# VHH binders against q9usu1r752to985, part 8

Target 1, 234 residues: q9usu1r752to985
Amino acid sequence: TPEEFASQMTLLEFDYLKQIPSREWIFRSWVSRDSRSAVRNYINFSNCFTYWIINCILEKKNTKARTAVISFFIQTAYKCLSLQNFSTLMSIVSALNSAPIYRLHAAYKLVKAEDIICLSGLREIVETKKNFSTYRALLRKAELPCVPFLGVILSDLTFIDEGNPDVLDSSPHLLSFNKRHRLADVVADVCRFQSSSYEMQSNTDLQSYILHRCRFVNQDLSYLFDKSLSLEPR
Short names: E, the ipSAE of ESMFold2; O, the ipSAE of ESMFold2 at other seeds; V2, 0.75 times the mean of E and O plus 0.25 times the DockQ between their complexes.

## First folded at step 9 (VHH; framework vhh_etentamig_d1)

Design Y1 (at its last look DockQ between E and O 0.63; V2 from the best seeds 0.00; counts 0 for: pae O 3.2 > 2)
Fold by ESMFold2 at other seeds, look of step 9:
Structure Y1 (fold): chain B 234 residues (1-234), chain A 121 residues (1-121)
Amino acid sequence: as target 1 above (234 residues)
Amino acid sequence: EVQLLESGGGLVQPGGSLRLSCAASGFTFSSYAMSWVRQAPGKGPEWVSGISGSGGSTYYADSVKGRFTISRDNSKNTLYLQMNSLRAEDTAVYYCARDLMYGSGLYFDYRGQGTLVTVSS
């Protein structure tokens, strides 16, 4: 069921978010060569999950089966929006926007009109133009609990220096007072999201299934595109 | 220390071309996807293009597709952006960014100081 899948993904992603210690936000621990970063671990899961969705669709032999999987994930993403789980929402829409999946016109033609309209709205949220302006507007209105999209947090921390580009101030340990204040604001906002909880009941069997399936997916986008071409030729 | 040093920016007329370079040091360059991100005055960052660690896969924003070409030379730890058919809307500071995905533009963890590209008559 899209509803239960969305709920369990939300709990799983929220656990990843909560496990990130504040020092990683402050010192950007994911930038170092330390591959044990909680941030990097979460990003790796998000990537694996995105590719898992692509593989689930492309492994179906007939068009109606692919359409059913696409519809399932559209409905799941819509439920994630209602749960304010923007991380899973972004992963699903990213998978559906990937070249191997976006081009499956025969499968998309069979998707019900209301799901297509829903997908169109979800796609607006993930648009990168104007620095994710639609997503940011939704995030500002969101109440807790919420799982924000990690990529925008990382982008904000990476580009914190744009308002003060002094080379002396851009050293890792010699940030200006203004830059330190802006960094503190971003970190405080992230800590606010980390401080709440979702009330939903955990289904550890489903969460373990998802984690196990994600670890063994093909992430070769060129291979997946070739598979897409064999299923729906140009 | 991780370092990314962009170069090759400048003033160019509409329709012209520029080639940007990014020298990388302090990490295993070939293990990371890389992206170009630009920021116009008063605007937020905009992803432009990405490339896988091996260089085998490249990705482009719709706004630059067909005009820009990303490439890398892993033996020289250098990322490149060939920009052709430049337009006024391409005016921005261009950053070399380390991409934690396959160059998809979703996750950036580090960027250089940037190089200014101005497209004007």
Scores: ipSAE 0.363, ipTM 0.696, lowest interface PAE 3.2, mean pLDDT 84
Fold by ESMFold2, look of step 9:
Structure Y1 (fold): chain B 234 residues (1-234), chain A 121 residues (1-121)
Amino acid sequence: as target 1 above (234 residues)
Amino acid sequence: EVQLLESGGGLVQPGGSLRLSCAASGFTFSSYAMSWVRQAPGKGPEWVSGISGSGGSTYYADSVKGRFTISRDNSKNTLYLQMNSLRAEDTAVYYCARDLMYGSGLYFDYRGQGTLVTVSS
């Protein structure tokens, strides 16, 4: 069931988010080439999950079977939106937008119209256009609990020292204080999301299944594209 | 120590071309997808293009498709962006960024200093 899958993914993602200690945000621990970090663990899970979806679709030899898997994940992503789990939502749409999957026009033609309309709206949310403007608008309106998309948090921290020169003096010490203020704002927002809880009951069998299935997936995008070509030739 | 150093920016007239380079060091360059991100004055960052670690897959924002070409030379640890048919709205500081997922523009953990591209008549 898409609903149960979405709720258990939400609990998994939220646990990853809660495990990130505040020092990682302050020191940006994920940048170090020699360190393990909770942020990198979370990103690794998200990547594995995204590729797992791609593999699930491409392992089906029958076009109708591939359509069924695509529809399942569209419905799961929609439920994630209602749970305010933007992380799983982003992973699913990223998989469906990947080159091997996006090109499966025969499979997509068999998807029900209501699911195609739903997917179109979900795709708008993940657009990078105008610095994820659609996603950011939804996040600003979201109540707690919420699982924000980690990628936008990382982008904000990475690009925050490019402040607004037109509103600031060229003084080096003023730019440094503005950077610190904006960093503190990002960290405070993350801490706010980390401080809440979801009330859904954990299904440890399903969570273990998800983690097991994601652990060793093929992440070779060129191989996956070639497999896509064999299933639906040009 | 991760380092990314962009170069090749400058002043160019509309319709002109530039080629940006990004020299990478301090990490296994071929193991990472890479992206170009630009930031116009007073605007937030905008993802431009991405490329897989092997170079086998490339991705482009709609605003630059057909005009810009991303490439990499893993033997020289260098990322490139060929920019053709430049427009005034392409004026920005261009950053190369280390991409933690296949070049999709979703996860960046590090960026360079940037190189300024100004498109003006």
Scores: ipSAE 0.403, ipTM 0.727, lowest interface PAE 3.2, mean pLDDT 84
ESMFold2 (binder alone), look of step 9: mean pLDDT 82; pTM 0.833

Design Y2 (at its last look DockQ between E and O 0.86; V2 from the best seeds 0.00; counts 0 for: pae O 2.7 > 2)
Fold by ESMFold2 at other seeds, look of step 9:
Structure Y2 (fold): chain B 234 residues (1-234), chain A 121 residues (1-121)
Amino acid sequence: as target 1 above (234 residues)
Amino acid sequence: EVQLLESGGGLVQPGGSLRLSCAASGFTFSSYAMSWVRQAPGKGPEWVSGISGSGGSTYYADSVKGRFTISRDNSKNTLYLQMNSLRAEDTAVYYCARDLEYGSGLWFDYRGQGTLVTVSS
C-alpha cells in the first residue's frame, strides 16, 4: 500500500541520515567515488530508488498497468509529505520527471484528476527555482521528526565556498572563518534532524524487499528512454 | 582530481548571445550527468539546465526554456551552454556542476569556479 510503503521508506531514509558522522561535511568525503562515505551510501541508495521507480513503470507492458504504478507512487509521495519525508518525495517526483517517464502521455492521460492535481503540487515542492524556495519554506516550518532532502544540503555545501575548494587549495586542511561558521550551521541543522525518531513500526520484510530491488537496478537512461519509446511511440 | 573550468562569459547587451564552455578532467566525463547553475550577487544558486551522461536527455528551468541550449561533446570532455535572447536577469556567475542523478538539478557534488555573464545596456 502507498501508506505502508511510504512509512517503510521513511524509516530506511532516516536510518541512512542517522549514520552520517559530522566529519563527512567538513571533508566532503562523498566527492571521491573511491572513498568510504556514509553520505555516498545514502546518495547511492536514493539514486537506486529513483531508477527503481523508473524501471517499475517501464516493466509494465500494458498502459493501464503503467498508470497504476504511476498513481501508486504519486500517492506514496503524498504520504511522504505528510510524514515530512522530503527525501523519498524528491526521489519519486524526480523519477516521474525523468525523460523516459515524463513522456508517457497515454499512461498519464488515464491517471485520475485528483492524482494529477496532487502531482502538480508535489512538483512545485521539487522545483529548483529560487534555490528551492518552496521546499525551503516547507522545511523551515516542519516539526521533527523530518527527513530533509540531502541534495539541498549537498548543494549548499557545494556553493558556500567563496574561495578555492578545500580539496584543491594550497593548504587543503585550512578553512576560512566564514566557511567554518556556515559549515557549522549545516552540521547543527543535520544534527537536529538526526536527534529525533519516527513512531512507526519496522516491517523488516518490506524493507528488505525494497533494498533488494534497488541494489542492481538498471540506471542506463539511454536504454530506459529507448524502452519508453517502444512502449509509447512518438 | 576533479576539475571543471568554465569559460566564455563576458559583457553583452540585452537580446545578445553567448556560448559558455566547461572543460572537465579528473573523472570519466561520460559517466556523469552535468548541469549549469548560476548565482547572481547576493542570491542563492539557481539551476539553469541539465543533460544526461550520453547527452540524449536535456532539462531546462522555466526561466530559460526556448532561449538556452545545453549540449556536450564526450569526445572532448566538454559541456556547453548556448545562451540566446539574453536578459538583464540572466546576469550571474555561471557554474558547471557535476550532477549525481540524470541532470535533474537536484543533486550536485562538485562545481567549477564559474564564469561571469553580465547583461547590461
Scores: ipSAE 0.546, ipTM 0.792, lowest interface PAE 2.0, mean pLDDT 85
Fold by ESMFold2, look of step 11:
Order: C-alpha cells, then structure tokens, then sequence
Structure Y2 (fold): chain B 234 residues (1-234), chain A 121 residues (1-121)
C-alpha cells in the first residue's frame, strides 16, 4: 500500500502543479490578499498533508501502532523518490522532522534498521544545506515526469540575489533586467515539468480519502506537541 | 501590507556576539512561524533557524546549533536572533522570513530587506 499511496499522491501533486498558470509566476499572484491563486491552493494542500501525517502518528495510542505508521510513511517517501515526486517526499520528511514526531524515541526504537537508514538518506535530500544542494543535484538528473518541490522555487523568487547595486552602477534598469531573467528561468523550468504526464492509473477512492482527511486535520502545533508529551513523556 | 524590518547587524570580531531583531507588521504575527535566512554575497540563501508561531518549537541548522538562539515576542511583533561565538563564515546578509509551515526552512513567502553582519578582524 505504500506504493499505491505514493502513486496516488504523485498524481494529486502533479495535478496541483499543472493547474498553475504562468501568469502566477510573472505577477506573483500568491502574495495578493484579494485573489485566490493556484500556488496558494497547492501550498495549503501541502501543509494540510504534512499535518495529516503528524495527526496519523499521534492518534495511535500504543507505541507499536505509531511505529507502524512511521514505517509506512518512510516507505511511502522512498517510493516517492523513485517516482521523482520530490514534493510528497519533502512533506513526509517535514512531518517526521517536526518537534512532536521527532521526539518519539520509543516509537523510532522499534522501526526496522533498514527503514531508519532509508529515513537518514531522505533527510539529507530535504536539508537546506548549501541552498538545497542535494535536492538540486537530484532534480537536475531527473527525467520527466517529475514533481519538483515548489518550496525551493518560491524560496528562489523570495530570495533573488540581485547583486551589488553599486557594482551595477545602481541602475534600476539593470536590476530589473536581472530579476526578469531569473524569473524567466524559473517559468521555463516549471513549464518543462508541467509538459509531461505520469502513466499511473487514478484510484479515485484513495485520492478522495486523502483530500477529505487532509481538510479536517488539527494544525495547532502546541496542541500536537502536548499530545506527543502525553504519549511519550520526557 | 506585510513588512519585515531587520536591524542589529554590524561589524564584529570573531568570537563576538550580535543580537538581530525583526519588526513585523501588516499580518497576524503570532499565526505564522518565522525563520532567519542568511545569504553571503554571490551565494544562495542558507536557512539558519526557525520558530513556531507560539514560540514553543525552535529549529536550527547544524552550522549554527549551540551558537545561535531564535526567539520571538508576540506582544511586540518582533523576531530575534542571538548570535554568539561568531565566525568569519557567518558573514552574510541576514533576513527574517515568514514561514508558511512550522519553521522548517522549506517554505517562505516574504522576507525583509536584510541586515548585514560582517565578522572580520
């Protein structure tokens, strides 16, 4: 079932990606408060999914059940890597790295050694070290179809290095050109990923289940951490 | 409109300390996780630290763990970064960023103008 879950998450994530029109990148529609954007919808889904994983683990009252859920998501993330679905991979690892989950040492002790080794490798992909250098290297080698991690694209747009204005003679024209050039590179790259398709069959029952469950998750991290403390005290 | 205004940067000797501040306005500060991200000239951004909306959970990059402390005061809409035992490789422009997740360093939608920290003899 990790394989089918990963496949259906990949189809869901890819549909979100394909729905993003190029104008959102150009006008940065996700920063507008007066409009709904496809980028914002995708971000919201990704966050809901991350919190859903956290809730799935914490709702299990006994340690063996929590271990089983953790192992399921490790295996799902590994399958996502083989599908080149970096978005779901990042969401799963983010959930497992969250304070409420990372501290569950009793549950992690029961996880099989090979799954722990797998998780360690997945964590290196998610690391922000040297501007996501591990992830970026994997993305450059990836064949289509691929679901890139949107967060790195947004980070690049948010943290565009325009260079030293004095070196550029403090020219607003040259600074604007540099931003437009980087924006065009991002848009071209996204269009490349959007131009392909996955050859997997849709399972509408499973996709509907995922979407429904994600809508009704508790996202109160303070509550979730307190629940984690009650399940595995300090 | 969302604003993030960093301050507290400057020139320090190796081994010194600085405290960065980030004044937030135009949004409900306590509803958002926040991060510090730094960028040396000509390099990509490097996530430094993150903090949950309530301040109950903090996260650090390995390169700064044990030397830097993130905190927030939700009554003053202010994010802080206490930087101790500074090294030459900490030289960068430091940005505060609005984190769209829990402070993991994976999702940002806004940053401030940055404040320059230079660690040099």
Amino acid sequence: as target 1 above (234 residues)
Amino acid sequence: EVQLLESGGGLVQPGGSLRLSCAASGFTFSSYAMSWVRQAPGKGPEWVSGISGSGGSTYYADSVKGRFTISRDNSKNTLYLQMNSLRAEDTAVYYCARDLEYGSGLWFDYRGQGTLVTVSS
Scores: ipSAE 0.493, ipTM 0.772, lowest interface PAE 2.4, mean pLDDT 85
ESMFold2, look of step 9: ipSAE 0.455; ipTM 0.751
ESMFold2 (binder alone), look of step 9: mean pLDDT 81; pTM 0.832
ESMFold2 (binder alone), look of step 11: mean pLDDT 81; pTM 0.826
ESMFold2 at other seeds, look of step 11: ipSAE 0.509; ipTM 0.772
ESMFold2, look of step 12: ipSAE 0.493; ipTM 0.774
ESMFold2 (binder alone), look of step 12: mean pLDDT 81; pTM 0.827
ESMFold2 at other seeds, look of step 12: ipSAE 0.462; ipTM 0.760

## First folded at step 11 (VHH; framework vhh_etentamig_d1)

Design Z1 (at its last look DockQ between E and O 0.77; V2 from the best seeds 0.00; counts 0 for: pae E 2.4 > 2, grease 24.6 > 24.2)
Fold by ESMFold2 at other seeds, look of step 11:
Structure Z1 (fold): chain B 234 residues (1-234), chain A 121 residues (1-121)
Amino acid sequence: as target 1 above (234 residues)
Amino acid sequence: EVQLLESGGGLVQPGGSLRLSCAASGFTFSSYAMSWVRQAPGKGPEWVSGISGSGGYTYYADSVKGRFTISRDNSKNTLYLQMNSLRAEDTAVYYCARDLEYGSGLWFDYRGQGTLVTVSS
C-alpha cells in the first residue's frame, strides 16, 4: 500500500541520515568515488531507488499497468509529504520527471485527475528555481521528525563561501569566518533532524525487500529511454 | 584528485554570445552527468543546464531554454556551454558541477572555482 511503503521508506531514509557523522560534512568524504562514507552510501541508495521506480514502470507491458504503478508512486510521494519525508518525495518526483517516464503520455492520460493535481503540486517542491525556494520554505516550517533532502544539503556545502569580490570584501579573515559560520549552521541543522525519531513500526521484511530490489536495478538511461520508446512509440 | 576547471568567461554586450568550457580530471568523466550552475552577486546558486553521462540527454532551466546549449566531449573530458542572446540577468559566476543522478539539477557533489560572465553595455 502507498501508506505502508511511504512509512517504511521514511524509516529507511532516516536510518541512513542518522548514520552520518558530522566530520563527513567538514571533509566532504563523499567527493571521492572510492571512499567508504555514510553520505556516499546514502547517495547510492537514493540513486538506486530513483532508477528502481523507473524500472518498475517500464517493465509493465500494458499501458494500464504502467498507469497503476505511476499512480501508486504519486500517492506514495503524497504520503511522504505528510510524513515530512522530503528525501523519498524528491526521489519519486525525479523518477517521474526523467526522460523515459515523463514522455509516457498514454499512461499519464489514464491517471485520475486528483492524482495529476497532486503530482503538479509535488513537482513544484522539486523545482530548482530560486535555489529550491519552495522546498526550503516547506523545510523551514517542518516540525520534527523530518527527513530533509540530502541533495540540497550537499548543494549548500558545495557552494559555501563562493568568492565574488563585488559581494564580499575579499578579506581572507572574513571569508574564513563566513565559511566556518555557514558550515556550523548546516551541521547544526542536520544534527537537529538526526536527534529525533519516527514512531512508526518497522517492517524488517519489507525494508529488506526494498533494499534487495534496489541494488540490482538498471541505471543505463539510454537503455531505459529506448525501452520507453518501444512501449510508447513517437 | 577531482578537478573541474572552467574557462571562457568575460565581458559581453547584451545579445552577444560566449562559449564556456570545463576541463575535468581525477575521475571517469563519462560515468557522470554534468551540470552548469550560476550564482549572481548576493543570490543563491541557480541550476542552468544538465547533460547525461553519454551526452544523449540535455536539460535546461526555463530561463535559458532556447538560448543556451550544453554539450560534452567525453574523449577530451570537457563540458561546454554555448550561451547565445545574452541578457543582463545572465551576469553571474558560472560553475561546472558534477551531477550524481542524470543531470536534473538535484544532486551535486563537486564544483569548479567558476568563471565570471558579465553582460553589460
Scores: ipSAE 0.526, ipTM 0.788, lowest interface PAE 2.3, mean pLDDT 86
Fold by ESMFold2, look of step 11:
Structure Z1 (fold): chain B 234 residues (1-234), chain A 121 residues (1-121)
Amino acid sequence: as target 1 above (234 residues)
Amino acid sequence: EVQLLESGGGLVQPGGSLRLSCAASGFTFSSYAMSWVRQAPGKGPEWVSGISGSGGYTYYADSVKGRFTISRDNSKNTLYLQMNSLRAEDTAVYYCARDLEYGSGLWFDYRGQGTLVTVSS
């Protein structure tokens, strides 16, 4: 069911988030080729999950079957919004916006109007316009527990040192202070999200199934697009 | 060590064109999607465009669709942004960024130093 899937994905994503020690944010451990980064592990899971959704849709030979999978994930993403799980929500919409899936017009034509309307609203949340302004507005209003989208955190950390042109003084000392202060603000915000808990009961069988199915999914976008073309020709 | 070096910025009149380049080293360039992100004075970063690792799939922000073209040459480890019909609002520092997904603008882990584009009469 979309609700149970959304609940268990929320617990999985939250566990990944909670495992990240604060030092990784400061040192940006995920940028190096160090395979022991908790942030890197979470990134890898998120990518695997996004591609798993793409594969689930493209493995269905029948158009109605593909439509059913698309509808399932739209409904799952909507449940994630109500759980304030923006991470799974972003992954689902990213998969549906990928070139292999976005082009499946025959399958989308069979999706119920209410699900299409829902998807349109979810797409607005994921949009990058104005530095994710819609997502950031929702995040500011969110109560705990909440799973924020890791990608925006990474973006903030990546652009902090060059994103403050209104600094009082361009001296290296003042820039270093401003950088440390803004970094501390990002880390404190993440720590706040990490400090709460979801009340939902864990279903370890379903979580293990999800983790197993996400291992080593095909992430070759060219292959997946060619498969998409064979299922719905131009 | 991952390195991204942007070039090609400068002063240009409204309606003019520029082509930005980004030289990549220290990683397998063709394995990563890439994006351009810009930051205007006093504003937060804004994703502009993304391209898949193979170069076959491109994505654009609504503000630049039809005017900008992203491309890459994997044999030269170089990312490009062709900017046409430039407007004053395009004035910003432009960064190339390593995209961790397929070029959607949702995931970045590294960026270059940036190159300044000024659109002014």
Scores: ipSAE 0.498, ipTM 0.777, lowest interface PAE 2.4, mean pLDDT 85
ESMFold2 (binder alone), look of step 11: mean pLDDT 82; pTM 0.834

Design Z3 (at its last look DockQ between E and O 0.14; V2 from the best seeds 0.00; counts 0 for: pae O 10.8 > 2, placed apart)
Fold by ESMFold2, look of step 11:
Structure Z3 (fold): chain B 234 residues (1-234), chain A 121 residues (1-121)
Amino acid sequence: as target 1 above (234 residues)
Amino acid sequence: EVQLLESGGGLVQPGGSLRLSCAASGFTFSSYAMSWVRQAPGKGPEWVSGISGSGGSTYYADSVKGRFTISRDNSKNTLYLQMNSLRAEDTAVYYCARDLEYGSPLWFDYRGQGTLVTVSS
């Protein structure tokens, strides 16, 4: 079911989030592509999961079957919103917005109107205009437990470090203090999310299945787009 | 609406050079890190290079270090990839991506249509 899948993805994503030591936020350990970091492990899982959704849709040969999978993931993303799992929500919407999937107009025409309206609302949440303003508003109102979207955290840390130089001509000490204060605020907020727990029951068989399938997905974008073209020609 | 338009691809002999460009619009270009990602026929996507929003930090995959140079001009909203000493294994479609984590264009699904680079022996 969408509800059980969303619950287990939430537990998986939260476990990845909780494994990140505070020093990775402070020293930005993920920036070195040669280093092994918990942040990079989480990013890699999230990307594999996104590709897995794309593969699940494209492996269905029948248009109605593809529509059913699309509807399943729309409903899953909606349940993730109610669980305050913004990470899985972002991954699902990203997959549905990807070029191979977004172009499947025949399959989307068969999706019931209720699910299309739901997807439109979910797309508004992930919209990047005004620096993720809709997402940030939802995050500010969210109570624990919550799985925040890692992408915005990394963007904020990068912007603070690179968008605000340590020394400036007119007020070098004030800018360095403000930079460190803002960095500490972001790190403290992410640590607060890491300190909570979801009370859902773990289904280790389903979680292991998801992890295994994600590691074994086809990530060839040219192949996936060509497969999309063969299923629904231009 | 975010748009990324790649250009500058083509056919090049081994050892040759190309410069790729990516015109960006629909977002505050200087606020985002950018990446080049490539995909060879029949292979998965491979992160190639990344650059910070200011351009002060650049990063490269081991396979291209010393041969490729990423740069950006924030006044023109343009990302560049200078590719030198090209090899047959560099043959791929090259995409520019607005990327929070360098090397994952599907994070937000904001990337261009790509430009084909063919290195033929």
Scores: ipSAE 0.006, ipTM 0.221, lowest interface PAE 10.1, mean pLDDT 78
Fold by ESMFold2 at other seeds, look of step 11:
Structure Z3 (fold): chain B 234 residues (1-234), chain A 121 residues (1-121)
Amino acid sequence: as target 1 above (234 residues)
Amino acid sequence: EVQLLESGGGLVQPGGSLRLSCAASGFTFSSYAMSWVRQAPGKGPEWVSGISGSGGSTYYADSVKGRFTISRDNSKNTLYLQMNSLRAEDTAVYYCARDLEYGSPLWFDYRGQGTLVTVSS
């Protein structure tokens, strides 16, 4: 079921990505506090999904059951890498790296060695050092269809718009040309990903289940950490 | 390049006070909500407080309400956290974070390297 879950998450994430109109990339509509934007809808889903994974693991009272859930998500993330769904991959590894989950050493000791090795490789992809250099290298090699990680796209668009006056000399036209060119490059890349399709068959029952479960999860990290302590004390 | 530089951490006795500062550069500071996030030894990150770009709205985790005050000076590109009535449980590395206002601390696009606050007798 990791393969089917990964396929349906890929279709869900891709649908969110395709719904984002080009004007939101250009005008950075997600920055406004009171706006309703497709980008903000996607961000909200991704956050809910990350917390849902944390809750799925912590709901299991038995260590072996928690190990099984951790292994399921490691295998799901591996399948997401094969599908070039970097967004779901990032969400899963972020959940597994969260403090409530990362500290579950008893559960992790029961995970098969091959899955632990797999997780180590996946963790390299999400590392933020050198501005996500490993992820960006993989993205450059990726063919369509692909679901890129939204967080890096948003960071790039924000940084181009606001964050690089020391790279260019004091020339208003040269600065404006370079910024517009770099913005256009990022937006063109995103539009390229949006213009493809995955050929997998939709399972609307499973997708609806995932969406429903994600919307109503506990997102209180301090509560979740305290639950983690009760399950595996120091 | 976006930079966030925290300062003002140190050793303090229970019941004491500290004021943390975060110097921001490389972006239009007043356009972004900002947050403080802390990570205690052996625990995960905990969102502490947030403030709107203008400074008109402030938000606090229940664990710090009434004791901590977030503020900002947009003319100095500086974020502050006034921490009063400190407890041993407040011992953590405190991070200044640029918030995209999408709700989860896992989606901060930038954070500093942190400043250590130790509350001990």
Scores: ipSAE 0.005, ipTM 0.232, lowest interface PAE 10.8, mean pLDDT 79
ESMFold2 (binder alone), look of step 11: mean pLDDT 81; pTM 0.819

Design Z4 (at its last look DockQ between E and O 0.64; V2 from the best seeds 0.00; counts 0 for: pae E 5.3 > 2)
Fold by ESMFold2 at other seeds, look of step 11:
Structure Z4 (fold): chain B 234 residues (1-234), chain A 121 residues (1-121)
Amino acid sequence: as target 1 above (234 residues)
Amino acid sequence: EVQLLESGGGLVQPGGSLRLSCAASGFTFSSYAMSWVRQAPGKGPEWVSGISGSGGSTYYADSVKGRFTISRDNSKNTLYLQMNSLRAEDTAVYYCARDLEYGSGFWFDYRGQGTLVTVSS
């Protein structure tokens, strides 16, 4: 069911989030391919999950079956929103926005109006416009427990401008302190989310199924797009 | 060591064109989707465009769709952004970013130093 799936994905994602030591945020350990990074492991899981959704949809040979899978994931994403699991929500919408899936107009036409309205609202939350402004507003209102979207955390850490002081200010160490305080604020926010827990019951069989399926997923986007073209030609 | 080096920025009149380049090194370029992200003075970063690792899928923000074209040459480890019909609102520092997904603009782990594009009368 969408509800049980959303609950178990939330527990899985939260476990990944809680395992990240604070030093990884500070030193950005995930940038190096050679390091064993808890952040990198979480990123890999999230990407596998996104591609798994794409594969689940494209493996269905008839349009109604693809529609049913799309509807299932829309409903799952909506439940994730109510659980404040923004990470799984983003992964689902990212999969549905991917080129191979977004173009499946025949399948989307068969999706119930209620689910299409729901998807439209979910897409507004994940929009990149104004630096994810809708998502950030929701995150500010969120209470614990919450799974924030890791991608925005990484973006914040990546795009904080270090080493390029304001030309109008001849005190570059003062600008560096400001940037370091901004970095510390991001890290403090993520540590706050790590400090709680969800109360839902674990279903280890379903969690193991999800993890197993993600390991075998095809991530060749060129292949997946060609498969999309064969299922719904231009 | 991962490196992304942007070039091709400059001063251009409204309606003009520029082509940005990003030279990548220190990783398997073809294994990663790539994005362009811009940051206007005093604003947060704004995703502009993304491209899959193979180059087969491209994605654009609504504000640039039809005017900008993302491309890549995996044999030269280079990402490009062709910017046409430039407007004053396009003035920003443009960053090449390593995308961790398919080019959606949702995931970045590394960016270059950026190249300044100024669109002014």
Scores: ipSAE 0.411, ipTM 0.729, lowest interface PAE 3.1, mean pLDDT 85
Fold by ESMFold2, look of step 11:
Structure Z4 (fold): chain B 234 residues (1-234), chain A 121 residues (1-121)
Amino acid sequence: as target 1 above (234 residues)
Amino acid sequence: EVQLLESGGGLVQPGGSLRLSCAASGFTFSSYAMSWVRQAPGKGPEWVSGISGSGGSTYYADSVKGRFTISRDNSKNTLYLQMNSLRAEDTAVYYCARDLEYGSGFWFDYRGQGTLVTVSS
């Protein structure tokens, strides 16, 4: 069921989040070539999961079957929102917005109006324009437990204290102080999210199934788009 | 060591053109999607354009679509951004960034030092 899937994905994502030691946030360990980064492991899982959703949809040869899978993931993403699991929510909507899936108009026409309305609202959260303003507003209101979207955290850490090289700044020490404050705020928020727990019961068999299926997915977007064209020609 | 070095910025009048370059080293360039991201001081980063590792797929923000062209030369480990019909609101520091997905602008793990583009009369 969408509810059980969302619950187990939330537990999986939260386990990945909790495994990230504080030193990775401070030293940005993921930018090095070291394969031992917990942040890199989490990002790899999120990308595999996104492509797994795309593959699940494109594996179905029948349009009605593809519609059922799309509806399942819309409902899963909505449950993730109620669980405050923004990471899985982002992955699902990203997959549904991908070129191979977004173009499946015949399948989308068969999706219930209720689910289409739901998807429209979820898409607003994923929008990158205005620096994820809708997502950031939701995150500020979120209580613990919560799984934030790691992509925004990484972007903030990567781009904080980026002065324009030719812009006149009034004080180098003021810029350095402001940078340290903003970095500390981001890290403090992440640590706060890491310090709680979800109350849902673990289904380790389902979690293992998800991890196993995600590991072998085709991530060749050109191949996936060609497969999409064969299923619904224009 | 991963290195990304942007160049080609400068002062240009509205309606003018610039071509940005980004030299990459320290990683397998063709294995990564790449993006251009721009930022004014005190503003959040704004994804501008992305390109797949092979160069076969390109993506653009609505604000630049039709005016900017992203490209890459994997034999020279270089990413490019051709910017035409420049406007004052295009003024920013432009960064090239490694994109850990297909160039959609969701995941950045590394960026260069940036190159300043100023569009002013």
Scores: ipSAE 0.228, ipTM 0.635, lowest interface PAE 5.3, mean pLDDT 82
ESMFold2 (binder alone), look of step 11: mean pLDDT 81; pTM 0.827

